# Miniprotein binders against q56419: the designs that were tried, part 116

Target 1, 326 residues: q56419
Amino acid sequence: MEGRTLEEVQEEVFKRHGVLVPKKELEDLAKALEEAGLLLTEKVEARLKEEEEKLKRERPMRLAGLSYPEGEREARAFLEAFRASYPGEGEEARVLLMPHLEPSRVPEVYGAALAALEKTPPPERIYLVGVAHRPLKEKAAALPVPFQTPFGPALPDLPALQALDALLPFELFNTPLAFREEHSLELPLFFLKGRFPEARVLPLLVARRSPELGEALKVVLRDFPGLLVLAVDLSHVGPRFGDTPLTRTLAEEARRRDLGFLERLAEGEPEAALAFLGANPTRIDGVEVVASLLPLLRERKGKVLAHRLDLEAPTLSAVGAGTLVL
Short names: E, the ipSAE of ESMFold2; O, the ipSAE of OpenDDE; V2, 0.75 times the mean of E and O plus 0.25 times the DockQ between their complexes.

## First folded at step 11 (miniprotein)

Design u8 (at its last look DockQ between E and O 0.57; V2 from the best seeds 0.00; counts 0 for: pae E 6.7 > 1.5)
Fold by OpenDDE base, look of step 11:
Structure u8 (fold): chain B 326 residues (1-326), chain A 107 residues (1-107)
Amino acid sequence: as target 1 above (326 residues)
Amino acid sequence: TEEERRFEELFIEAWELLFLGYQSGNPEILRQAIELFKEALEIAKRTGDPEREAAVLAALALAYYELGDKEEARKYAREALRIAEEKGIEYVIWYAEELLKELERLG
């Protein structure tokens, strides 16, 4: 914790635990939660080790039957319904920014992503960059194993992953347990695999901004071309995230920040997008991902296809989601 | 013991679901977490482990809070606090107190 701002710790605890912790006690809570939730008895450790060993072979579905159908037939119908929820047409994407929020909350935003994918030639590989909601040992990580989906396994592009690892100053293949339940990869992957069944995947997580990742990926993409997907959510506002209940003012601010962020990305100005957010008071989820991928986003012009600030009524909180093509 | 093992399994899985549900924004996952915590709670009661009981109660309070059920959240937080104070479980005391303060703030 040495050198981190309280805000950074709050964001981390928020990302990790989603717990509203008073600023003064955040460090104690993080420790307490780690101690309470991670009362890693020797048995828990053994189980985690076993799970880690399993993740060397494959990443099973975690959200099948919860967020999307497990069966292929039902999964296809699910895709079609989501596509139908977006009335517009998509555009060809070289870079796709899409959400990782529960699909049922923002169906038209996922629909917009599907619309974009319809206009996109099938890629050989998909660089799927999600947000680490669990701590990583390094700034970024990859899991080089098949990810299970209702449409069959999404197979890793091992040559491209190895090429990426070789260019990074840290071990890319770290913290496999962080992938076990990471929805920021699993949910987008459902849609991506459904649309591009033959594409290999590079499942990547970003915990902290890594300029090295963007530079390395820029090099790798020359030899291993593919679709870049940023699986990120936008603003997180309301009581669940430490704010007062959602008001018109708070919602307007969240939308302003979300759209301002996306529009600047659409103009090919990712640095301006980050600068626009400043201290990120509405807690846009994707900032570390964008910050890591600056070399790949610069000067790429595109279009915002969809945006929604989705209200969770029971908690009077809201999460922003958007779809952007570049 | 087998019961302790089962408790730990349930408790870990429930926490994972709690975090997953919170992060993904899927309330059904939170409901599943609650069910597992309830099962864990029953085990803790049977085994007579007040620390485990208090911890589960605190977790349940959080889960209900994340679902927006303030009434149940308060109920479980108060019970967690009670047991934790009786047994001197400081981390649960702190957590339950903070959650109760937040619940009071939100009305």
Scores: ipSAE 0.458, ipTM 0.780, lowest interface PAE 1.3, mean pLDDT 88
Fold by ESMFold2, look of step 11:
Structure u8 (fold): chain B 326 residues (1-326), chain A 107 residues (1-107)
Amino acid sequence: as target 1 above (326 residues)
Amino acid sequence: TEEERRFEELFIEAWELLFLGYQSGNPEILRQAIELFKEALEIAKRTGDPEREAAVLAALALAYYELGDKEEARKYAREALRIAEEKGIEYVIWYAEELLKELERLG
């Protein structure tokens, strides 16, 4: 969106005039309509610049009162309710895979993550790796500022972030606006900060696979030990994502892809997990993050604690979510 | 001018909520986006700004589509198209037509 003009959007529309736009490309249509709509005012660039400057100081809560309670007391009760939704025990995690889907849709999957955190010694820092839902200027980005939560600010681990930046062939602190609406960090962070109130955070986004990020993180983690969290969703199937309406066969395939992917990761075989997905026909969200972090996932064995393929009945679509401990 | 500023505030916030609701999978956030878009629509009507009116109608159509309410989505898409065709707002014409095609496929 940043730096695009109405004329640029209009040119894309005219280049595509007379062709059908398949269902799977609806997200691109929504982005183009958003860009055109925001350019209705001559002040849009100034407003985006103001928000960008605010994000260089702190990242405020965007989902308080929408996805989780704003008050600390209510937020703590909310965490405990989610833990109670998972009837099992967790296991200690050096690496945790957890979802970023709306928590109320998959309560036991977030509960499984909390169960794992109960067994995990409080880390000094958390490497929180989400999926960029807005374009980044580079393959990956970080935002080295406090992230507000109902449990207080999650403070950045500035020394670890600077060490990471120094090892990358691109500037790590490259797209502050991409963090403004990024639920793949905010939703998992609510749970992580609630359980580890003293941990510092490295809030990271991946837009496109970056082997350089994984190699750099392996070095940084040696000197700055902590918990690695992959905040990713799994299959996305149905009309909202460009498919036909969800059928039993499509749902079964999505479950098979999700579980096969997670199980191969649990065996310490991330390359095999990626190969199992091939062209990724059910659009598993975690692929770019896993592909970036191969050096951190190889030979690390663990356990799948939970999985759900959650139905969106009004849209006849579904999204998969899982919890994996390595 | 004050109404134009209020429209811009509502429109920007509503788009942010639409994006968040769609990406996070939270329908209550989508409903809140719809409420803000409806307020913005009333301002566009009062100020007689057909491009803003058509754009908000297209956004409402998209929001209802994401919520799974096909009938409301069709309603707003058709109205957006009507205004956009009358006034020559080509990007809205294209988007409304594509959304209507998508809604028929879901039918």
Scores: ipSAE 0.100, ipTM 0.614, lowest interface PAE 6.7, mean pLDDT 85
ESMFold2 (binder alone), look of step 11: mean pLDDT 87; pTM 0.872

Design u9 (at its last look DockQ between E and O 0.48; V2 from the best seeds 0.00; counts 0 for: pae E 5.6 > 1.5)
Fold by OpenDDE base, look of step 11:
Structure u9 (fold): chain B 326 residues (1-326), chain A 107 residues (1-107)
Amino acid sequence: as target 1 above (326 residues)
Amino acid sequence: TEEERRFEELFIEAWELLFLGYQSGNPEILRQAIELFKEALEIAKRTGDPEREAAVLLSLALAYYELGDKEEARKYAREALRIAEEKGIEYVIWYAEELLEELERLG
């Protein structure tokens, strides 16, 4: 592939697939395979079209039986176990920042989120803002269909979604295929639906910072009040993400950046939080989401309830996760 | 052919799982991807398509690499490289070599 650096290809594939792929290898290979006609065939396109048509009706569970139980009874026990993993008490949240990492890796962080939800009056609607790990046609997108969960479908708030769309300079309802396997929505939604079964949901993805989204949401929230949830992970460090194996120094830097980011958010200074990260050398996942939601985060004070830098031992890599209430 | 269709289906699904497993951090998803790749590999062998075979082998290598199994990753990367060199599949050669270099760097 003439002239593109692996980093550029990784960035492009990352942008396309939202996967912190061992960026270069998986993304480049995927692209090469696509170019070779092995991943993007007419059949694949047909399948994708069919899936897209299905997504007009509902978003099925993708991670049931993998990341969480499919059955309702088992799912409730799962929730209880995760709640039990966090020994503290929560606080009422108007804004909740929580992870979207595999739950089993950071149970206490999800537990902290559940603790916060216990002290939160049931919202009429939840604005669930995840990270697009696949490319979006626009900076942000929504999927206005029911999302399946073990607790029943999470129903979309169509009036609020329509109101949001009307205020955005781009079509909000774009790139439905980006939602089909997006774990940044599915995993937090499991916990949210389990706690608030009657809440409607606005499933939103951010691919790139969209100040327009935050401004629009600020307006929409006046007429359509609800809980704002940022489903974001923090630092990604180690070989899986292009670094050397995790060292004490690297881990300390990741923690410093994670906590520095979260604490500044807790102080109601989201711009300061972003500025603190600079070029984001530890690859905090939630940067674009926070950057998009600045109007909603300003001057809101809160508390960091939990943080973990979770080591994936086989790859000597680590991912940061945190729970913040505002 | 039906076999080609089945291969494509498996290969695509396996890659989807590979991405999902990588993104979510769930190793079980990666294991599922590996199983689908293995099935795809058997089809590629039966059909005698060296490009598909090399591509699957390289994909398996990556999946094992993501899972942290360096030994299996090396094994499949070497096999991918071998076939690719024999058949002149340049992109597989390049990626297999790169992966092997990375695996050597990591020890």
Scores: ipSAE 0.450, ipTM 0.778, lowest interface PAE 1.2, mean pLDDT 90
Fold by ESMFold2, look of step 11:
Structure u9 (fold): chain B 326 residues (1-326), chain A 107 residues (1-107)
Amino acid sequence: as target 1 above (326 residues)
Amino acid sequence: TEEERRFEELFIEAWELLFLGYQSGNPEILRQAIELFKEALEIAKRTGDPEREAAVLLSLALAYYELGDKEEARKYAREALRIAEEKGIEYVIWYAEELLEELERLG
């Protein structure tokens, strides 16, 4: 009489607990409401057009007073409290991987990023690469406008953005509305602007892996040197993400995949990091960004400064976050 | 009418906040969405529009579900279902039943 395999146990838990409402179900309900006339198509289109026109001039703070303080003095104190959450020393970064998860949930992970920035000479510009949480018209996009922060506007590096656009086989400035609510840029930017108030920014989103983006960025970085920031989260596990309820086994696997991924990146082996994840069963958020940026990550060795798999008791789910310097 | 326009503004904004709260994992954003949905619900009740009322109740249930407040999620989903069954609003019935089933499985 033999025991069950780990795979068999996971399958049984999934069957008994069923399927939970994922992000797609949220989007499907919104579409059904539009079809029922409750989100009127003409009024929705007019509102979207109005918002798009506003985004042609600037990207306002969306999360002030919610994820970070609105006032500059309070924002500086907030930033310093996060640095204090990580008592260790950073290392100079030419490439920084940091999270975009709600900062209060992983304070030491953001603190580690701040520690790295302390060791990093102020760059002329920051290539901030986030994950698109809304569809893009192309594989990647940028928004060439000031992003407001409590520390003042983060100004775009227009010459570098134009150079990047010219090298891509698609228009880079293709989906302004995707940036309106994109926290994967806004949350890291708060920390980056607080530490580098004079740096210009290239705010970039990846929806699907784009080898063309990585090759183009390698060229642009030679003429427009700066700090490359991968603003990505790691594993997403549990019912909020369409999984079985979070078990000790699933959490351990998520941690293992997060750390194995980060460690291989730290060895300068981004292809090995991607191969290690296989089908990406814990939905590491950074895969499409890393796959796009291979030319910039190869042979760059560095160090994992922090990691946390953050547990959400109310949703029975977890999200991984890490800080890596290269 | 003015109240219909106000409902539409609130409902759209609340849904945008719901998406943002879900994506960021920030419960305060979800609570802000809920407050806007509650204001929209008052309008739907005052104007006597059962489809708007049921849709807002279902949206509230989903917002509380994302917040992890299972008791409130069940409450609003049941209210949405009651109205939707009475008035034959099939998409609300479908989503309310799915949500209630998931809440029961989570126990």
Scores: ipSAE 0.082, ipTM 0.671, lowest interface PAE 5.6, mean pLDDT 86
ESMFold2 (binder alone), look of step 11: mean pLDDT 88; pTM 0.893

Design vc1 (at its last look DockQ between E and O 0.67; V2 from the best seeds 0.00; counts 0 for: pae E 4.6 > 1.5, SAP 70.526 > 70)
Fold by OpenDDE base, look of step 11:
Structure vc1 (fold): chain B 326 residues (1-326), chain A 120 residues (1-120)
Amino acid sequence: as target 1 above (326 residues)
Amino acid sequence: SAEELAKKLEELLKKIEELLRKIIELAEKGKFDEAIYRVDEFIDLLEYLIEKLKELVKNPLTKLLAEMIEELAEAILELVFEVKDLLKQGRTEDAIEEIEEILKAIKLILEMVKKIAELA
């Protein structure tokens, strides 16, 4: 409790609103919450400390056997099947926007990403920028450790990560526990590592728009060239996200926003893409990532390779996914 | 309205409780993959709850109570990751024990949300 007792707050509420909050009931609830919190916290703190110490060495697979195969042979067959799900040809990517949604939901969108990677010369390093679904201490973070994959560990580019950290006004290496379960990195990394086994990786998370990140990366990319990957989903609509069940009208609006966003990015107009969304009523996931990377997206022309609005039938909700090359 | 939002949060908390019970049921049946999927759904809903709880903050008291719920919710989120790991290891009894602790915490949150609604 930042400096005020329940008693002081009760007195203030009484003075301002004339409501006497039953002190004993609140105290009993607060005590129960505190006791529950303490009991959970002691168990959690010991475990979190152990997990944090492990994350200083490596990030283990969390979705192996669930979202993708754990075994290398099966994982290669998985990649081939996903590539086969996209009937088109890819284009060379300098920047790749791809989803982080469960792969089985949007196989052809991941297939389009693989098609683009087939036309892309093997990069020395991959800047993999995901979405933080958990709070970060700072606007963005990195985890400078090997990420496990069925294809072996994705090794960090420590020199490039250090160069990036040196240019940021905040500590880049923050909130390691936010990476532990973050699927926005793990899922794209499976496909990227499978295609580019020798590439080093810069695993980055964005929680809030950071213009500083984009400017810093623009400088770092001069000395440390590589593939930039935006691992982002698009619209999130339906009851799971606070809307009514998916209707034709809602689906059309989601698709309109997704495609309008991607098309403006493909034209090299990322500010126009953000402006087109306005208040972002369909909750496009990638807005904070794109807003952070504006300096890297400006004037880059490209192509939308795939888009899908995928229905989650049990919740009557839908998530948009797309693949864009620049 | 604050009352409408509180009602939605109560409904959400009930859904969260149902999910936790379903996770236990699935774990007892050895359906660990399905149980883990439901754990992820639980995480999503709890995170959504935390976000919506901020909208109920109307005065210093409701702010304090919301902060206490957030702290407990953060602890629950950490324990849920342990549940996932236990389920992946097939440690069903240990996973169920932790879920039962989470259920107790969720019940406390529900009572607190009701109280916040009365004070808003």
Scores: ipSAE 0.098, ipTM 0.583, lowest interface PAE 2.9, mean pLDDT 88
Fold by ESMFold2, look of step 11:
Structure vc1 (fold): chain B 326 residues (1-326), chain A 120 residues (1-120)
Amino acid sequence: as target 1 above (326 residues)
Amino acid sequence: SAEELAKKLEELLKKIEELLRKIIELAEKGKFDEAIYRVDEFIDLLEYLIEKLKELVKNPLTKLLAEMIEELAEAILELVFEVKDLLKQGRTEDAIEEIEEILKAIKLILEMVKKIAELA
């Protein structure tokens, strides 16, 4: 892909170290690697191209029948069951932080989000900001197409998306395939579309913190008011995430970091929330979204409605999830 | 260092190989929900591998080989999503065929990572 060849690599090694690596072994492995790459590309190329072209027109459900019911009536009952799992009352949200973790693992956390939505006047549009789990070509991206749900398509707010794109120093519509499997949008959207069936959506992903995104969104929200949703999970700890095995002390640290982060956000102090995490040793993935959206979070006071650190016994790992209204 | 990173990548790739063999076993037994759960675990580990390969690409002594490995690993990731869909449909034979191709590619990546460690 780049301009260097195997021969150039061997020349560099010889030039730098004065030692030759056995050429036949390296050539055999490099050839096998190149052939494997070509074979795998052939196997998936047509599918990826077809999916990419489809994603330029619509984003289909990927988790229906797995994470939520496919049929509308069953999906409606599912929402009601999740609301019932949280016995408390919500509060009106201008900004809602909610998880994207598998709903059955944290039912009361999603229930708390539904409780908040009950108190929230139906918005004209929802700014849904998730976490990119696949590389983006830029710091952030959007996909300006309908997202299918059991409640019908969630239609994009094209004027608001175009206004946002115009304010950014990079093309916003830059990586359609990153949305193909992106559960950080699909799972929260199920709940949001079920509660606000008439709202249009701005489906946004953040890969790396972008102060430009937050400043642009602050401007866009003035002309295109709506609900801002941070669809983020909290701590990720344990072997599934490259850690040592989960211990009780690591789980306790993760919970403390999750709650300390959420509490500082609830005080309207997002910079303090980020500073509290330091190097982010428990890998809260909400950090990049919060860091991008500082102008929208400052001075907004609110309340933490729910939190759970969900344990995965088979993998000795855990993921934190929370619900925050501002 | 690049040597330390390559050693960690070797360990990760061995865990990935074991996981792929477990997924095949579960699919053969018709335990599709359990197999899909293990595919999700494989996806997480593969994403971590790809992230660390990007760090290895920054080393000028091994850059070309690391870039070839990264490109192959990215292709594997996309193929894994196809495997997940096949398992959701109960298409055991098709899923296993794709997993075997992935396993072959993982073994090649492991051999090349060992060579990168020798060059460091």
Scores: ipSAE 0.092, ipTM 0.603, lowest interface PAE 4.6, mean pLDDT 86
ESMFold2 (binder alone), look of step 11: mean pLDDT 83; pTM 0.802

Design vc10 (at its last look DockQ between E and O 0.57; V2 from the best seeds 0.00; counts 0 for: pae E 4.2 > 1.5, pTM O .773 < .8, SAP 70.076 > 70)
Fold by OpenDDE base, look of step 11:
Structure vc10 (fold): chain B 326 residues (1-326), chain A 120 residues (1-120)
Amino acid sequence: as target 1 above (326 residues)
Amino acid sequence: SAEELAKKLEELLKKIEELLRKIIELAEKGKFDEAIKRVDEFIELLEELIEKLKELVKNPFTKELAELIEELAEAILELVYQVKDLLKQGRTEDAIEEIEEILKAIKLILELVKKIAELA
């Protein structure tokens, strides 16, 4: 701490309360915090380095036993139950938009994704594009290692990942630690690996809109065809996200924005979908992903299979989830 | 107000301290599953703490102190994941040692937050 800020705090306290806080006590506390922080930082750096070295080999499950079963038998029963929660039939997908929300909150939306996957011929590879909930060094990143699942490891498509990296103006293989706890990949991957055990995967994260990613992927998909999966949530409304408690009006607005976004995507008009959101006042999660993948979404017609705005009762907040096939 | 926020932070830090002590107790008793559950509860509370600290950073008078606490809280969060891994591995002594270090850091944060509250 620069000594000036402690003096400013001391002066402000004196002005407000007429109490002179001993500068020495604050300085001693600040010093103790700095010393404690340095010791913890060294341990953290050592730990992060170890975790990064592990992530060069594989990405372990983090949500097994929490969001989905760890055991393969139980995991298969879980898939069947989720599929059963959606009463409809799916359609063949070239592009699948599906949620990454906690599966138990929106079972029928995941069920709709499974229904679409039933009608989809097994792809050689899956381009799985999630949302980075942690900062990335670049606009997008990939982790070129096996992702563990109850169904065995999801193996990376290294040739396709390398082809993608070669077309990007930045290093694709950045920020490996951002993948460690990223649920936007892990949760969708459970369903995808369960349905397509032999498919290779390109696990991608988007932190910020990258038009370069969409253009590069469009080229890569010519030589390396596969299923494109957008693992994105929709509106985030209520106190957890800075709004008032969920009301009928707020819920109707969230649904209107979610459905209006998905419908325009289903019409093959992704730019119109983004324009429809404007300033995105209901905080649709998938905006940066869709904005990055515009070249792959243009002129593709499809169908909205499911949508839900799920209430988190303890926080009176809600999150939108949808399943779209193109 | 900054005072109300500081009081909320104090309450949260006290809960965190109680949880850390409970984790040690459970680990010492070989109740690893229960200890891990309490570690998860600790992570949730610590994440809440970090989010509340972001509000203190907006105050120019507390900004630097809040930033130091935030950095320390982020470091603690990473170490808690290590504690969780150590407990899963049955490395109880190592886990307890890490928790004791975290506990020292939490106490320092609590003392600082109290001082900030007195100043607000």
Scores: ipSAE 0.126, ipTM 0.644, lowest interface PAE 2.3, mean pLDDT 87
Fold by ESMFold2, look of step 11:
Structure vc10 (fold): chain B 326 residues (1-326), chain A 120 residues (1-120)
Amino acid sequence: as target 1 above (326 residues)
Amino acid sequence: SAEELAKKLEELLKKIEELLRKIIELAEKGKFDEAIKRVDEFIELLEELIEKLKELVKNPFTKELAELIEELAEAILELVYQVKDLLKQGRTEDAIEEIEEILKAIKLILELVKKIAELA
């Protein structure tokens, strides 16, 4: 127990209330819980070690049957339905920003990404950069293993990943468990693998901004050209994220900040996009990724294809998602 | 109040216990899709339990015990993913074994919550 024993708690209660609780009964119950906790912790630790070893060989689908179909034929139809949700034309992308929000919530935003991929020559490899939702040991991480999809395994580009690791001042491959549940890679990968079945993948996560990552990727991309994908969401507003209930004013501010951010990125001005957000009062998800990848975003102009601020009515909250091609 | 929060936790833990027994029944009958749906419901209830336990951690008189309960609840959450995988594989007896271990831990948590309520 963090700095206090049951005896200390019991003593504190007595000092404040003048009533001493039965120490033996409390100790017996705490001992039983400690013994049960030790057994469960040992079992969980053993299971996590097994999962970590499995993740060093491959990353299985975790969202099949939940966010997208498990079967290949059904997955293909699902992908086509999402493309149909966006009736516009795409544009060729050297860099694609797309969401990782649950696809059914923003179908036309994913559809816009598919439209962009239709106009994009099949790349030899995809640099897929997501947002870490579990702690990383370093600012960024990668998992150099096949990621399973309904369309077959997305194979890692091992030479490019090794080159990247060699250029960084920290270990890139030391947090396999952070990838176990990471939807910011799995959800975009479903769409990317479906459109580019031959492309290899560099599955990357950012926890905290790393200028070193962006500089290293600039070097690696020279020798290993490919498609750069920023798999990020935008504003997060409302009570679920620490705000008051969503109001029209808060929603309008979130939308304004989302679009202002995306439009400045589209002008090739990523520093201006970050400066526009200041302290990031609407918690745009992509800030740490963009801040890491500045060398790859400067002077690269493009277009915002889609945006939605999606309402979570039960939580009175909203999340923004967009599609940007550069 | 701490007494009111402990009563709500007891009611939640009783709902969790009943749901776990229902999952066992469904798995024994071979209704794996339904059992998996109930596991998802269990995950939601367990997350609610963890949130309410964080309220108890804020109380200086219950902090140390609440922290222990919270750690056990987090460990249980990790085991629930294993249960879900076992059910998807049709490994009924393995899944039930894990659920029974979780149920034992839930019963111990319930006993501690009852004791905390009595200390109020």
Scores: ipSAE 0.066, ipTM 0.595, lowest interface PAE 4.2, mean pLDDT 86
ESMFold2 (binder alone), look of step 11: mean pLDDT 81; pTM 0.771

